# VHH binders against o26223, part 45

Target 1, 191 residues: o26223
Amino acid sequence: MKLLWTSQHIKVTVHIDGKVSKMDVLEAIKTRRSIRKYQDREVPEELIDKILDAAMCGPSAVDERPWHFIVVRNREMLEKIPEVHPYGAMVKDAPVAIIVCCDSSLEKIPGFWVQDCSIASQNILLAAHSLGLGAVWTGVYPLEDRVEGIRRLFSIPEHVIPFSVIPLGYPAENPGTRDLFDPDRIHLEKW

## First folded at step 19 (VHH)

Design V15
Fold by ESMFold2, fold request of step 20:
Structure V15 (fold): chain B 191 residues (1-191), chain A 121 residues (1-121)
Amino acid sequence: as target 1 above (191 residues)
Amino acid sequence: EVQLVESGGGLVQPGGSLRLSCAASGFTFSNDDMAWYRQAPGKGRELVAYISSGGYTYYADSVKGRFTISRDNAKNTLYLQMNSLRPEDTAVYYCARGEHESYIDYSFDYWGQGTLVTVSS
């Protein structure tokens, strides 16, 4: 017997395949790795919606929320990305990619949009991981050739700045975790 | 101490094959990304092939379809199988180690001494 009950304040999540899975946030942060190899399997629209909801939950400078997202599923377009973005070579093999952009007309404090879009980009990576997907952040801004190439390819207007391209899909690799804690980076009270 | 030792270079005729090896020690090989770079006489060092810890591979256009990068995590060894060799493949080939969490380009923090490959009649 399954019980479906949803409200704004208390939710019981029933996964499409009949199981409920929730990952501890510290586990997600520590185990997320860049994934560049994907199964030949579609990513449902509902998972993309959840990922973008998470992306928009991040803080931004004076709550300016300058981000916009282009969701790319078209095979022809995905295959063209490496022509203008060499570090994005794996995008051609992904079932979907998200382009994180800044709409400069929404910027309230100049120069903070990079932090804003970085926060959104990292949230995309973590949300994808928590949903059983793999993703990788491939940098576009501030590399001028990449910015101009992506803008041209997707007809992005001049006041909108492509920041990152994030391919994602069900992972076909498992790089494992690392112990990267470095106490020499921690300073008590002073530098 | 991280050590990368390349081997398998030599003189070969055009159209021939060579297999390069890179023996790795001093780190957890299975967790790291690895690559082969080459430096031809009078030129800068260029990426030839990349393999992530999880098995994703990338090849420069000039070698695509002719070279194959692979790794054996049980033996801590990286390989480059080079087929259909051409005179322009003549270079010192270097093994490189890095982590694949860079978001703007591949990043490598240690390099081997190199092994010379000469392709000529």
Scores: ipSAE 0.517, ipTM 0.759, lowest interface PAE 1.2, mean pLDDT 89
Fold by OpenDDE, look of step 19:
Structure V15 (fold): chain B 191 residues (1-191), chain A 121 residues (1-121)
Amino acid sequence: as target 1 above (191 residues)
Amino acid sequence: EVQLVESGGGLVQPGGSLRLSCAASGFTFSNDDMAWYRQAPGKGRELVAYISSGGYTYYADSVKGRFTISRDNAKNTLYLQMNSLRPEDTAVYYCARGEHESYIDYSFDYWGQGTLVTVSS
């Protein structure tokens, strides 16, 4: 009895000619799913650079760009993250994680750094997906125990606030599809 | 209407095994994450095991190596194989439907009525 693993191959049409077909932005947004299971495969530095480039391309309050990124590949450190971030259990199995942080000294308008780092985090997710990687946003801020845990673990200075931990890797799961469009959330001209 | 119906609970001796089942209906089971929770007498409800629609699994430390969460999408059924049961595993076990895209914590929108597991000598 041949268990036909119908691997719904996300046809990442890897065109043979090495040109990573650029995923359409709407496609990336609509098809992106949180990925928490990863292949035992390293993520090339080039891809991480592209992801980080994308992370820095978003808007920010008065263009304050308060974000910093910690790229974590060290196995020991990845394995320690779940100890201080329970929702980050999958990080131990990821080949790499990006910790998005805010340098409060760069903040120009109070409170908007959350939006700034959110934009950066989302861009990381979208970029990862467009590059054939899987990622998940694991929130750190504003949970104090997680913030302090990550801070201690990575020796993050007090003026820098860890915001999110985003493990990345080649996906080893294929989550179900979703339809989240809700017309009831759309109001014309007035509420 | 979304329904989750647990079964398989009962009395078992320490060191014994049970297999819980959760029959799901009213939604596309294969598209959703699922989880088992438990609530012991006088305690809060706690996450026992989580399984994504894609097959990622998470276990509470207290059950790691002993419990296995699995799913049969063709049968719309979630399972929890419980081995090496301990008295502290005594609880009502609940099946829950999970929200895959939560960035804070495992979140669930529907729960079953639960099935009682009693581990006693």
Scores: ipSAE 0.796, ipTM 0.900, lowest interface PAE 0.6, mean pLDDT 93
Fold by OpenDDE, fold request of step 20:
Structure V15 (fold): chain B 191 residues (1-191), chain A 121 residues (1-121)
Amino acid sequence: as target 1 above (191 residues)
Amino acid sequence: EVQLVESGGGLVQPGGSLRLSCAASGFTFSNDDMAWYRQAPGKGRELVAYISSGGYTYYADSVKGRFTISRDNAKNTLYLQMNSLRPEDTAVYYCARGEHESYIDYSFDYWGQGTLVTVSS
């Protein structure tokens, strides 16, 4: 049965008008796009709280939950992030950024914190999107220069590792649609 | 097949202007991010300008205020307006298709053959 996946152009309806569009989880996943351009509009604290709540709801290795979050709204700090993070140019134009960090002292088993922080980061992206915000994952770890740059900039202690910087804001761009489903990547019972 | 064909390169005096074009085919141009790279003789390839399908733009510090990346989706064409050209802008300029969902750096999967820009008195 050739599942004729009709390329339904999932119109990423970027709700420009700040109306919290309620998205179901599948819709959020399917329609999420990285957003690197933001409106000149503040993000309410309530939305950040919801996003952070979502960030902490994911699984982790042996439920170690090693993540910490730095919420950055200070314009001076946001403008400094690109100086140490070349891929973070858009951060200077965002009203807020979340830095996802790992506290190594919270690890119960070493070496799984990357997965843990990845889960948290992805949940931030999905939650932001579901709330009508745009966000982008800008990777910090494991690039040493970025790690050290962010560490220094935010006075992050040595046992805490900055993992990602995620600028957020109301979207000012509408990226193109995509269909990434690939049935050739699906194997039944055996490779 | 994805194709990117650059044009508009040439010899120009310092302070002059050029407009590069990149004709895209073989994909839905309007859905993809695009970029300009350049490679000077004896140097590595560097990102010059990036434009998302949604209109986000990024410029290298060396070209900020002088270069403008734009796109015409109806024509499947990417542009680079280069003003106030300098000798150090001399390079082969490449058009590239971007990968929007990269989380570590601007990534590209297809490149054109390039067009030579020479800035010399």
Scores: ipSAE 0.817, ipTM 0.909, lowest interface PAE 0.5, mean pLDDT 93
Fold by ESMFold2, fold request of step 20:
Structure V15 (fold): chain B 191 residues (1-191), chain A 121 residues (1-121)
Amino acid sequence: as target 1 above (191 residues)
Amino acid sequence: EVQLVESGGGLVQPGGSLRLSCAASGFTFSNDDMAWYRQAPGKGRELVAYISSGGYTYYADSVKGRFTISRDNAKNTLYLQMNSLRPEDTAVYYCARGEHESYIDYSFDYWGQGTLVTVSS
């Protein structure tokens, strides 16, 4: 009964919020920053659903769509991630994290899954930002100790490769915008 | 021109305390992440503590509970309060400016010249 009730609430919330505002995509790309400090506030399942929908909208090599996502809310599991992921210390303070994985049995072109999962990971960051959340991509692959540590912690089978761990929550920090445009990186017609 | 100038190092007995300072200039200090690294003789650099522009902090296990990183954005100054010092803390301590958008490890593009901390009886 709770599941049916939650589904009805998800529908209503999405339509009401859709009328309030929309962030321009260029604004989202330019203003998104890595957020490592979060409010002690739960992230509704409806927002996670929207983020994962966005993650799966990315292109992939020959449309192989090799990605799988593990949604982690369990406090004890979140607190264990820093034990195997030195860059992931902030994960213990997040209300939720998403682990982006490649299922190698879905891979159609060897080695392109890295690009595929990178696209999904970046889409998660942008979607979270557009919904008023903050997130950070903490890299797992190709660092073998991190891959094996995360695989062990979450019972990820050998044919599935953990790619990134993305903690997210309502932000408790606001890093400034930086201008990183470099015209010297642009080459017309030739190198 | 970015400049990071450390001070406050010296000789201290085990169990003692020191406070390191890092004066920053040539950039908007409040926008950037900052860190303290240390390097003992014959060893690589070890991240000691990190503080983001928004106040997120991280400590290496070897110093957790004994060291405190802080920043004063009005004074463009980074601090490291070191308590309960041990001989293993003997090192040159470096102030570093961090990049916020790295996805695999903390990344730093400017380093100070360092300040020597020696802990010995």
Scores: ipSAE 0.476, ipTM 0.741, lowest interface PAE 1.6, mean pLDDT 88
Fold by ESMFold2, fold request of step 20:
Structure V15 (fold): chain B 191 residues (1-191), chain A 121 residues (1-121)
Amino acid sequence: as target 1 above (191 residues)
Amino acid sequence: EVQLVESGGGLVQPGGSLRLSCAASGFTFSNDDMAWYRQAPGKGRELVAYISSGGYTYYADSVKGRFTISRDNAKNTLYLQMNSLRPEDTAVYYCARGEHESYIDYSFDYWGQGTLVTVSS
């Protein structure tokens, strides 16, 4: 959209938007599934930028924003991930992966960075889905062998903690959804 | 009611082949990930092979190159083709349905009763 105002203070802002998502947010949340099979098709840098922009929009404890992201496209690096992270075996077949990390030097309140990085990770999944991509969150932290393996593989310094590895690409599978609503989990006024 | 019924187990000589089947009912088979697990005597269950709804596969190192997991979504059936069988493959083999979403490891919410595979001469 364009922003216009009176002739005394005319500023014309032209937004050069790519394709705008039309998916309702509740639809995105309810239909997002873990995708482990990808088309042989590159993911444009522009989509990765949009996904990471969305990841950084999440709340964090006292706005500490402790997250860092490693974007991995190099085939040799992607193929090495399963050696240290077996649950991430599908990463070798993905065109790109995002590693979500915590920089502990940015932590303002101890003990909340896991929530912070979880929020960023979930936002990556939802943003990818809204852009027509598929992704899966493969957990790294707090499994010490996975944390050490990923840190070593990507030369991540000691004060930075790898949290998750998220491969993504255009989906080559389309799993359905389940009805997960459970009214017994809802408590009115009291437990 | 979710039902997973394994079949095709039996006694086989080392180097032989066997094909396991798992008939699935009570859920939308094509929407769900599936797996084969096995349990050898005195041991815990271990993942043998995994297949996503769209055909992504993962194999334990001990069976790579010898076993093939597959699915026929039209027949609601999961398969495990087992070739070059070894005595260490002796176990009860279970068909399992994947949980909806997990981020730390493969996890499963239903198992069949199992089918015994014995590899010996």
Scores: ipSAE 0.541, ipTM 0.795, lowest interface PAE 1.4, mean pLDDT 89
Fold by OpenDDE, fold request of step 20:
Structure V15 (fold): chain B 191 residues (1-191), chain A 121 residues (1-121)
Amino acid sequence: as target 1 above (191 residues)
Amino acid sequence: EVQLVESGGGLVQPGGSLRLSCAASGFTFSNDDMAWYRQAPGKGRELVAYISSGGYTYYADSVKGRFTISRDNAKNTLYLQMNSLRPEDTAVYYCARGEHESYIDYSFDYWGQGTLVTVSS
């Protein structure tokens, strides 16, 4: 059964009239792209709240929910992030960034926090996209220099591990489309 | 087959200018991020400039204000305008196709053969 995935180009019509067009979850997943260029426009707190709410809705190992979030709007701090995060150059141009962290004291089973924080980070990206924002995951953990750099910059305690930095803003770029579906990577019942 | 072919390299005096081109084929150029790398003699390959399919640009600190990356999607061509060239800019310059959805660093899956830029008095 050849799943003919007709790539319906879902034109995300950003309706200008402040009504966030309802994007379904599959659309969000399929159409999301990393955004590294942002408009000179502030992101309303309401949207950040919605994004953070989404970030906390994912599963975690034994439901440990070890994640913490630092919301950064201070321009000086945003400008400093690239100094310790080589892949974070775009952060200085974003109106806001979310730093996803793990509180190790909340970890119940060792090692799963990476998955937990990954889930949270991905939910941030999807939620942002669904709300008409652009975002990009810039990995911090497990790169020691980035971890320590972000830790020092934001005075993060030792038991808390910075995991990702996610700048957000209204998109000022429109990345190309992609088709990544590969049926050859789908195995039925066995390899 | 994906192909990237660089051109425009040569000998230039310090303070001079040069424009590199990269002709792309074998893929939908407009959908992909592109970059310029360079490798100086005895040094590792380094990212010089990056341009997303959406127009985001990144420059290495060493070339900021001097180099400009651009693209012409209609011509499937990537450009690097290099101004105020310095001897330390001497390198083989490579065009590369970027992987947009990397979350740790700029990554690339295809490179050209490179074009030599020599900055010397």
Scores: ipSAE 0.820, ipTM 0.913, lowest interface PAE 0.5, mean pLDDT 93

